# VHH binders against q96fz2: the designs that were tried, part 4

Target 1, 269 residues: q96fz2; the task's number for its first letter is 2
Amino acid sequence: CGRTSCHLPRDVLTRACAYQDRRGQQRLPEWRDPDKYCPSYNKSPQSNSPVLLSRLHFEKDADSSERIIAPMRWGLVPSWFKESDPSKLQFNTTNCRSDTVMEKRSFKVPLGKGRRCVVLADGFYEWQRCQGTNQRQPYFIYFPQIKTEKSGSIGAADSPENWEKVWDNWRLLTMAGIFDCWEPPEGGDVLYSYTIITVDSCKGLSDIHHRMPAILDGEEAVSKWLDFGEVSTQEALKLIHPTENITFHAVSSVVNNSRNNTPECLAPV
Short names: E, the ipSAE of ESMFold2; O, the ipSAE of OpenDDE; V2, 0.75 times the mean of E and O plus 0.25 times the DockQ between their complexes.

## First folded at step 13 (VHH; framework vhh_ozoralizumab_d1)

Design t13 (at its last look DockQ between E and O 0.01; V2 from the best seeds 0.00; counts 0 for: pae E 12.1 > 2, placed apart)
Fold by OpenDDE, look of step 13:
Structure t13 (fold): chain B 269 residues (1-269), chain A 122 residues (1-122)
Amino acid sequence: as target 1 above (269 residues)
Amino acid sequence: EVQLVESGGGLVQPGGSLRLSCAASGFRFSSYWMYWVRQAPGKGLEWVSEIDSSGGSTYYPDSVEGRFTISRDNAKNTLYLQMNSLRPEDTAVYYCAKDYWDTGDYYNFDYRGQGTLVTVSS
């Protein structure tokens, strides 16, 4: 996974992340660093995207089932990294393969510390290789959405009002991530960054791409992944597997350029 | 009151072994994840091991994997760290800790003991 969409306004995004804590109380996640949230139809590595994480990461004695939402840098920067520029990392940390997560220090260590997060997105993009050509067809991949009487397909939003309706009820894609905290050697703010765990693709997606993000489907999976206070690393890792509960449609090549940030990126062609 | 009391530290030669113990009191020990962390001179806290409440799951960083073994006796409210094949770089104060949480670049726990010093030197 090298490209996502996360374009919802902050308030809409927050509401979409409504949850029940372990006591059954309905809650909205509290924001950390809300000013770092940059909505975009075309999110690339090194950009900031919102993730969910347990409140216990920030507050002593907090209920570990409570959630915080925070923009983090895509591409995990390990805490031990000593260079001043994260871009100088010699290895790719955009993704973490599930089968080798426990073999790589950069991922194993933060995971062992309970630094699990849920990466939020409208969906993610993948490119299908066309047989016989060097051309690649991009696809937007996301959770199936509930058809509301008035909410046409993403592509059918012919008015601003209709568009808002579609996205007001959008089910966000929830991907399993690992995050770490890095203090720049030169001082400054602590950098929070994440990697997306990947798995072999499900059957439905296999013709498009052979790998997919580890998707946490449902409130229970999301809760267990986040709750490092009650759920062990081992138990959490059981949640990491392919899912068939996805849908996708072909999109235009507009998404190929990461500088393009328009609704056209995820519109059906 | 929650108390964690580490013991078993000392001076050992490279390649030697030590077993650390942590006596826990003041809380339901069997209900909590437990951790070992260490702090070398002039260095920050380093995560050393994790064990779940039942003792069924254990995790280590690469730095100690295969050499250290965390275990617990819930009946005795005691956490252990068996350290084998010790290296000079393992020299540190070792702490027993409960309830890990993050504040940036620092390891934080609800409770941590006073620590026990392990010195690996020829």
Scores: ipSAE 0.006, ipTM 0.247, lowest interface PAE 11.8, mean pLDDT 88
Fold by ESMFold2, look of step 13:
Structure t13 (fold): chain B 269 residues (1-269), chain A 122 residues (1-122)
Amino acid sequence: as target 1 above (269 residues)
Amino acid sequence: EVQLVESGGGLVQPGGSLRLSCAASGFRFSSYWMYWVRQAPGKGLEWVSEIDSSGGSTYYPDSVEGRFTISRDNAKNTLYLQMNSLRPEDTAVYYCAKDYWDTGDYYNFDYRGQGTLVTVSS
């Protein structure tokens, strides 16, 4: 998984993340660094995307079921990394395979510290190989949405009302992630960065690509993944599996270049 | 059907110049970013230039920066590469490409033509 859409304005995104704490109280997540949120139909590695994480990561004795939302860098930079430039990292940390997560120090260490996050997106893109060519067919992949027959076109953006028909009640894709915190040796702000855990693709996606992100389907799964105060690493890892509760459609090759940030990137073709 | 037809290659001395052209058809050229890529004998593909849909922004790797200039004419559906101060290591088949894929797993370009051979030799 190397490309997502996360284009909702901050206020719409925040409302889509409404949740219940352990006492059943309805809440919105509290933002950290909201000015670093850069919405786009076409997010790629090294860019910032919003993730959810437990308030307990920031506040001693906080209720671990309370959520913070923060933009983080895609591509985990381990806290032990010694070079001044993250581009010198010897290996790609965009994704973390679920079958080897406990064998890789870059992922095992932050996971053991409870550094679990939920990566938010409208959905993700994958490219299907075409036989006999190097050419590939991109697809946009997302949770099924309830009101498809009365909803507007998924790619329409010609007025606020047409956009709202699709996106105001969009169910965000919720992917399991691990994050770490890196202090640059030359000084500067602490860098928060994440990796997306991957699993073998479900049967419905296997003709498109052999891997998929580990999707947390429903509020119970999201709550357990985030709550490192009450849910152990061993229990949390039981949440990591493929899901068949997914849908997709073909999109135009406009999405291929990550600099293209338009509704056409995810519009059905 | 998408078609990309390269031309303008040939034999040139070190330090010389060439201008490549790419005639595009079968898609709305003005809506797409375009690329030049090259393949030296026995080597993999290397991108050498990128231009946005309007022609307002251009990008180059260090190996050709300052020597190569990409441009486009959206009215004529044509992409160009001006190559100056050519070196023997610029010898390659040059392709224009419509698309670029960076999925976190690998890079790819959508090149369709036969390319145009540029040989830089004394």
Scores: ipSAE 0.000, ipTM 0.193, lowest interface PAE 12.1, mean pLDDT 86
ESMFold2 (binder alone), look of step 13: mean pLDDT 82; pTM 0.838

## First folded at step 14 (VHH; framework vhh_ozoralizumab_d1)

Design t14 (at its last look DockQ between E and O 0.02; V2 from the best seeds 0.00; counts 0 for: pae E 8.3 > 2, placed apart)
Fold by OpenDDE, look of step 14:
Structure t14 (fold): chain B 269 residues (1-269), chain A 122 residues (1-122)
Amino acid sequence: as target 1 above (269 residues)
Amino acid sequence: EVQLVESGGGLVQPGGSLRLSCAASGFRFSSYWMYWVRQAPGKGLEWVSEIDSSGGRTYYPDSVKGRFTISRDNAKNTLYLQMNSLRPEDTAVYYCAKDYWEPGDYYDFDYRGQGTLVTVSS
């Protein structure tokens, strides 16, 4: 996964992340560093995206079922990194393969510390290679959305107005991530950064791309992944597998350029 | 079907000027960044210029900066390249291109025209 969409306004995004804590109390996640949130239809590595994480990471003795929402840098910078510039990392940390997560120090160590997060997105993009041609077809991939009586099939959103209504009740894609905290050697603010765990693609996506992000489908999966106080690493890793509960549609090549940030990026063609 | 048709190439003396045009069709022209690229004989593809969807932002490599100007008319679905102070090293086939893609350290395009030949010679 190398491109996502996360364009909802902050308030809408927050409401979309409503949850129940372990006591059954309805809650909204609290923001950390809300000013770093930059909505975009076209998010690339090294940009900031909002993630969910347990409050216990910030507050001693906090209820580990409570959630914080925070923008983090896409591309994990390990805490042990000694260079002053994260761009000097010699290996790609945009994704973490599920099968080698325990073999890579950069991912194993933070995971062992319970640094699990849920990466939020409208969906993610993948490009299908056409056989015999150098042409690539981009697809937007996301959770199936509930058809409201008024909202025609996402595919038939004939009018911009109808498309806007769809986003008011949009179910966000929830991807499993690992984050780390990096302190610059020269001082400054602690950098929070994340990697997205990837798995082999489900059957439905296999024709588009061989790999997909590990999607946490449902509140239980999200809660267990986040709750590092009660859920062990071993138990959490059981949540990491392909899911068939995904839909997709072809989009225009507008998304190919990361500089484009318009609704056309994810619109059906 | 996406079509890009370049025109305006020809023979020009050093120091001369040419204006290239690219007629675009088969897609929403105003939604795309557009590019000029060139290929000299025996050389690889070279990026010449890029322009954003609105035409508000333009970029050039040092090799043509100050001499070439990219522009666009979205109402006419047309891309332009004004080339001034032409040099022999500017001799190449010039292509209009769209669908910028960055697979790592290089750039690629999904679509480009047939090109127009620009020859700068005394």
Scores: ipSAE 0.027, ipTM 0.504, lowest interface PAE 2.7, mean pLDDT 89
Fold by ESMFold2, look of step 14:
Structure t14 (fold): chain B 269 residues (1-269), chain A 122 residues (1-122)
Amino acid sequence: as target 1 above (269 residues)
Amino acid sequence: EVQLVESGGGLVQPGGSLRLSCAASGFRFSSYWMYWVRQAPGKGLEWVSEIDSSGGRTYYPDSVKGRFTISRDNAKNTLYLQMNSLRPEDTAVYYCAKDYWEPGDYYDFDYRGQGTLVTVSS
């Protein structure tokens, strides 16, 4: 997974993240660093995207079921990294394979500190490799959405007002991530950065790409992944598996250029 | 830590054959999809072939299909590209790569080797 859409205005995104804490109280996640949120239909590695994490990461004795939402840098910078410039990292940390997560120091160390997060997106893009050609067909991949005649689907929207109604009730994609906190050697603010855990593709996606993000399907999975105060690393890793509860549609090549930030990036073709 | 070392390039006549090798170390080779990509002089990277972790599935673009064969030996941690019926347009630096991902306007993979030059000229 190397490209996502996360385009909702902050207030709409926050409402889409409504949740219940362990006592059953309806809550919204509390923002950290909201000014770093940069909505776009076309997010690439090294950009900031919002993630959910437990309040316990920030407040001693906090209820670990309470959620913070914060923009973090895509592309995990390990806490042990000693250069002054994160671009000097000589290996790619955009994704983390689930089958080797406990073998790679960059991911094992923060995971052992309970640094689990949920990466939020409208959905993600993947490029299908076609036999016998160097062309690639991009797809937009997302949770199935509840479809009503008034709300329409992505493909049924006729106007900007209809598109906004589709997005008002959009179920955000919730991907399992690991984050780390890097202190620049010359001082300055701590850099929060994340990687997305990947798994083998489900049957439904296997013709598009052989890997997919580890999707946390439903509030129980999201809550358990986030709650490092109550859920051990070993138990949390049982949540990491492919899911068939996804849908997709082909999109135009507009999304290929990561500088294109328009609704056409995810529009069906 | 990860190392990929390509070899087997050289000068060859049109219609000739070469076999490229890639020695892998520093990672569990048998767990990864592997790729050959090439870069012709003055051009960007071009995907040439792809093989799954077991070697059971292989993929090629039209430009090389039927002429090139990717294979792997997981016991030796080695990736191969058999290139037959070579043409002048196959002239390029050839790289092996792991965890290939294509985000549209840039190729993103965990690591690629330093490459081996293939020149097809009479």
Scores: ipSAE 0.012, ipTM 0.389, lowest interface PAE 8.3, mean pLDDT 85
ESMFold2 (binder alone), look of step 14: mean pLDDT 81; pTM 0.828

## First folded at step 15 (VHH; framework vhh_ozoralizumab_d1)

Design t15 (at its last look DockQ between E and O 0.02; V2 from the best seeds 0.00; counts 0 for: pae E 13.4 > 2, grease 24.5 > 24.2, placed apart)
Fold by OpenDDE, look of step 15:
Structure t15 (fold): chain B 269 residues (1-269), chain A 118 residues (1-118)
Amino acid sequence: as target 1 above (269 residues)
Amino acid sequence: EVQLVESGGGLVQPGGSLRLSCAASGFRFSSYWMYWVRQAPGKGLEWVSEIDSSGGSTYYPDSVKGRFTISRDNAKNTLYLQMNSLRPEDTAVYYCAKDYWEGYFDYRGQGTLVTVSS
């Protein structure tokens, strides 16, 4: 996964992340560093995206089922990195392959510390290679959305009003991630950064791309992934597999340029 | 530590052939899709070839299709690129890459220079 969309306003995003804690109480995640949230239809590596993580990471003796929402840098910077510039990493940490997660120190160590997060997105983009051409067709991939009688398909949003309605009840994509905390050698703020775990594509996506993000489908999966206090690494990793509960549509080449941040990025063509 | 070491580059005349090799170490080579990418002078990174983990599926852009062949020996942890009917426009530094995705890669080697010139 090399491109996502996360464009919802902060308040809408927060509401979309409503959850029940282990006591069954309805809650909203609390924000850390809300000012770092930058909505965009076109999120690329090195940008900040909102992730969910357990409150226990920030507060001693906190209920580990409680969730925090925080913008983090896409591209994991390992805590042991000694250079002053994260861009000097010699390997790409945008993604972590599920089958080799334990082979890479950069991912194994934070995972062992319980540093699991859920990366939030409207959806992600993938490019299908066209046979015989150098051209690639981009697709927007996301959870199936509940068709409300009034909310036409993303494609049927003929009116601005309908478009807003679609996004008000948008089910966010929840991707499994690993995060780490990096302290710059020269001092400054701790950098929180994440990688997205990837798996082989489900059958439905296999014609588009052979790999997909590990999607945590449902509240139980999300809760278990986040709850590092009660759920072991081994148990959590059982949640990492392809899912067929995904839909997609072709989008325009507008998304090809990472500088483009407009609704056209994810609009059906 | 993951290492990718390319070799086999050199000067060749148009119409000539070269075989590139990539020695891989520090990871489970047989579990990964592997890629060849190239960068010509003044140009961006270009995807050249892709092979699945088993070697059963290979993919090429039109620019090299029919001329280049990617293969792998998982027992030797080695990736290959057979380049035939070379053209001046094939002149580039060629890189072996792990997990290439839309201009991103997990790892790549230092590259090997291929120069096609009369």
Scores: ipSAE 0.013, ipTM 0.350, lowest interface PAE 8.2, mean pLDDT 89
Fold by ESMFold2, look of step 15:
Structure t15 (fold): chain B 269 residues (1-269), chain A 118 residues (1-118)
Amino acid sequence: as target 1 above (269 residues)
Amino acid sequence: EVQLVESGGGLVQPGGSLRLSCAASGFRFSSYWMYWVRQAPGKGLEWVSEIDSSGGSTYYPDSVKGRFTISRDNAKNTLYLQMNSLRPEDTAVYYCAKDYWEGYFDYRGQGTLVTVSS
């Protein structure tokens, strides 16, 4: 998983993240660093994207079921990294395989500190390799969306107004992530960065690609993944598995160039 | 069916100029970043210019910067390359490409040969 869409305005995205805390009270996540949120139809590694994490990471004695939303750098920079420039990392931390997460120091250490996050997106892109060529067909992959009179459907949208209605009630994709905090040796701001955990593809996606992000389907799964105060690492890892509750459609190759940031990136073809 | 047809190549003396054209069809031209690439005899493909979908931003490697100008006419589905101050090292078959993806350019045409010699 190396490309996502996360294009909603901050206020719309925040309302889409409404949740209930452990006492059943309806809440919105509190933003940190909202000025670093950069919405785009076409997010790539090293860009910032919003993640959810427990308030307990920031505040002594906080309720661990309360959520913070913050932009973080895609591509985990380990807290132990010694160089002054994160671009000098000699290994790829965009994704973390679930079957080896406890064997890689870059992921095992922050996971042991409870540094679990939920990576938010409209959905993600994958490229299907064509047999016998280097040509590839991109797909946009996302949660099935419940139609209402106000929401509409991607496949049914034939005008700008109908397209806008598609996004009014969009169910955001929620992917399991691990984050870390790196203090530059020369000083400066602490860098928050994340990796997306991957699993084997479900049957529905296996013809597109053999791996998929670990998707947290529903508020119970999201709550347990985030709540490192009440849910142990061992119990949290049971949430990491493929899901068949996913849908997709083919998109044009406009998305191939990561500098294209237009609705056409995810429009059906 | 995607079609890219290059034209405008030929024989020119060093210091001369040529203007290449690429006629595009079978896709929404105005939605794509477009590219010129070239292949010198016996060599691999080399990127020589890039233009965004609206024509507002253009990019060049140092080897051609200041001498080549990419442009597009979205109403006519046509991509252009103005080549000035040509050098023998510019001798190549020139292709237009619809897209760039992880080191791959999506070129479909036969290209147009540019030969720069005395």
Scores: ipSAE 0.000, ipTM 0.272, lowest interface PAE 13.4, mean pLDDT 87
ESMFold2 (binder alone), look of step 15: mean pLDDT 87; pTM 0.881

## First folded at step 16 (VHH; framework vhh_ozoralizumab_d1)

Design t16 (at its last look DockQ between E and O 0.14; V2 from the best seeds 0.00; counts 0 for: pae E 13.3 > 2, placed apart)
Fold by OpenDDE, look of step 16:
Structure t16 (fold): chain B 269 residues (1-269), chain A 122 residues (1-122)
Amino acid sequence: as target 1 above (269 residues)
Amino acid sequence: EVQLVESGGGLVQPGGSLRLSCAASGFRFSRYWMYWVRQAPGKGLEWVSEIDSSGGRTYYPDSVKGRFTISRDNAKNTLYLQMNSLRPEDTAVYYCAKDYWEPGDYYNFDYRGQGTLVTVSS
C-alpha cells in the first residue's frame, strides 16, 4: 500500500490502542516522540505514522508485552545504509513482500533483531484500475466497524456530527511492520523507520488490487507480533497472511493528491 | 549500477505473438521479484506481469491473463515475456522493472529500462 489515513487526535488514538498486558492489566501505550505525530487523512511514504512496538526495545528487562507508541518514518532505512540522505536508497522500502522478507537484508536483519511493529491507520487506500480507461478509482479499505444503534453505516453519516461519533469508537487498522534504526553518518538523531509487510490480496479485494498489507486481526495477533521476547520470528511470520475481515468503499479522487488532507479523502462517493 | 535492457519488441498483426527479453545487470537478479510494465501512448504505466525470485510464482492482471507468460532465467540474468494473441490495445512501450512503489496516482517503478515498443496493428 502507498497511502493510509491516520487522522485521529493523539488522545483518541491512544485510547484506541488500549490493551492488556500479559498479566491482564489494562494499559495505554506510552508515547515516544509524541510531537512527531502528525494526523492526516492522506499519509504517504516518507511521512511519519504512529506504530506500536514492544517496550523491550527501549528498556532492558522490560516486560515485552508492554507497548510503546511512536511516530516513525514510512519507508525503512536500514541501519547499514551509509549515505547521508535516505532518499538515495536504491530499493523500495515502503513495503516488504512477505515472500521475500527473508531474502532481503534490509528486512531480514531488523526482523531477526525482533524489530516488529504494528502500523496504525484508520485504513489504507488502493486504486482500482478500470479496464479500458486510464482512470483509477480509489477505495478506502478498513476494518469493519461495529454498527452502533445510533450510528448508521459510515455511508449514512449525513452530518458532520455523525462522523465525529463514528471516529470516537473507530477500530484502527493494525498492519504488520518491520522497523529499523538508522544513525546518520554525519551525526544527529537516530531515525526510526518502518516498512509495511504485504501479501496477496484476499478474495474480497482481488478486484481492486492484487496485493494488500498484512493485517493483524485481533489483540492476540497484535500481541504476538509485538512480543519479540516471547514469540520467535518463525512464529510471528505465521501471522502474516491475507484476511477477509476487511471492508471498503469508493472515495473521491481528492485522495489522489497527497497534499489533500481533508475528510473528503475517505468519504464515500 | 542497476541496468535493465529490454528487447524483442516490434510490429505484429492482431493475433500474433512476440517474446520480449530483459537483460539485467548490476544487482543480484535471482534475489528480486521482477515485473513487466507497459505504457501506452497517452496512458500511464500499467502493470503487466510479476514473477517471484525463483520463477515459481507468476501473477497477471485480467487484461493479459491467459495470453502473456512471464518467465526468468536466473543463470542468465534474463527476464522474459511471452505475448500471445496480441491485440491492438496491447500496443505500448514495455519495460522490465525492479521494485515498485505507489507514491500517488500511479505505480512507480524505481528501476526500469528504456523499454521496447510493441505495436499491434493490422
Scores: ipSAE 0.015, ipTM 0.324, lowest interface PAE 8.0, mean pLDDT 87
Fold by ESMFold2, look of step 16:
Structure t16 (fold): chain B 269 residues (1-269), chain A 122 residues (1-122)
Amino acid sequence: as target 1 above (269 residues)
Amino acid sequence: EVQLVESGGGLVQPGGSLRLSCAASGFRFSRYWMYWVRQAPGKGLEWVSEIDSSGGRTYYPDSVKGRFTISRDNAKNTLYLQMNSLRPEDTAVYYCAKDYWEPGDYYNFDYRGQGTLVTVSS
C-alpha cells in the first residue's frame, strides 16, 4: 500500500468516525492538529493522513477506549532517528510486513509502547503487473458500500448533490498501523508518523497484487487495535490477517502521477 | 541513474546452494536498506530478505529463515544472498531492490534489475 484516497472534508470525515466507547457512549473522535489535514484523492508517502489513536497516548489515566483523530506523516520516522531530515527514511517505512514486525526495530519498539493507530482512507490504490508489457493497471480498492436508490455512482460525484449521494455515508477503510514520535534534533514540534501493516493478499486481490494492508473490519477490531490500555501487543497482533470483505474497480492512469488530485483518480473506467 | 544488476542464478538440485549477487550503481548504496524479493512462476512478488544500511541487522520470513543469508559489501556496492538447503518451492526469479521498496504498492522498476532465475529441480 503506497497510495490512498482520503478526500472527505474534515467535518464529513469526523462524522464517519463516530464510535462507541467502552461504556457504550456514542462519541466523535477529538481532533489534534486539524490544520495539518490535507484531503486529496491521491495521497502518497511523506504526506499527512488522518489516523485514529487512543486518548491514553496524550492524557495520563485517560479512558483508553476514547479516540483521538490526528494527521500524521505517512512513513514512520523512528523516535531514535538522529538526522535532521525525515526524508532520509522515505518509503522503507511506508509499510510494515506483519510476518517480521517483531524483528524490525523501527516497528517493534513503538509497537511495544502500544503505539497502534488506525489509518483512515476512502480506499487505496494498487497497480497490477501486466505480463508481456511494461504497462500497469491501477485499481481503487475499498470496503463494499451499501447501495440504495439514493446512492450515486462513484463516477458521477462531480457536483455537490451527486457528491453527497456517494460520500456522505461512505464507509472509510480502516487499516492497522503503527506510529512513532520523533523529536527533531534542532528543535520544533514533535513529528508523529505512521506505517501501514501489510499481510498476504486475500484471494480476491491476488491477481492484482500479492500483498495488501491489514484491514480492521468492524468496530470490535478497530477498538481492540486502538486500546493499548486493555489489549496487549500479543492479543492485538491476532487482529492482523487478510480479509475477503473488499471490493475494487479499475481506474485510469490519471492516478499514476501523485500530483493529480481529482475525482477522476478513483472513477471507474 | 539507479542500476541494479542481479547474477548468480542457475539450475540446482534440491538441498543445493547458490549465491546471488547484485551490483548497484547510481546512488549512495551505503545509505540504503536493501532487499531481495522473488517471483515464482504465475505468482506475485514475495519478500525474502532485508538488510539495513550498515549490514548490522538482517530480516527473513519464516519460509527462508535459517537457510538464506543476506549480506552486503558497501565498499564494492554489492548485495548478496546466500541460499542453502534449496527446495523446489524456492524456484523463482530473484530481484534486489533498494530502500523504498513497498509491498502492496506500485512496483518501482527503475530501482529493480532484470532479476536472476533460480531453478531447483531434480
Scores: ipSAE 0.000, ipTM 0.143, lowest interface PAE 13.3, mean pLDDT 84
ESMFold2 (binder alone), look of step 16: mean pLDDT 82; pTM 0.842

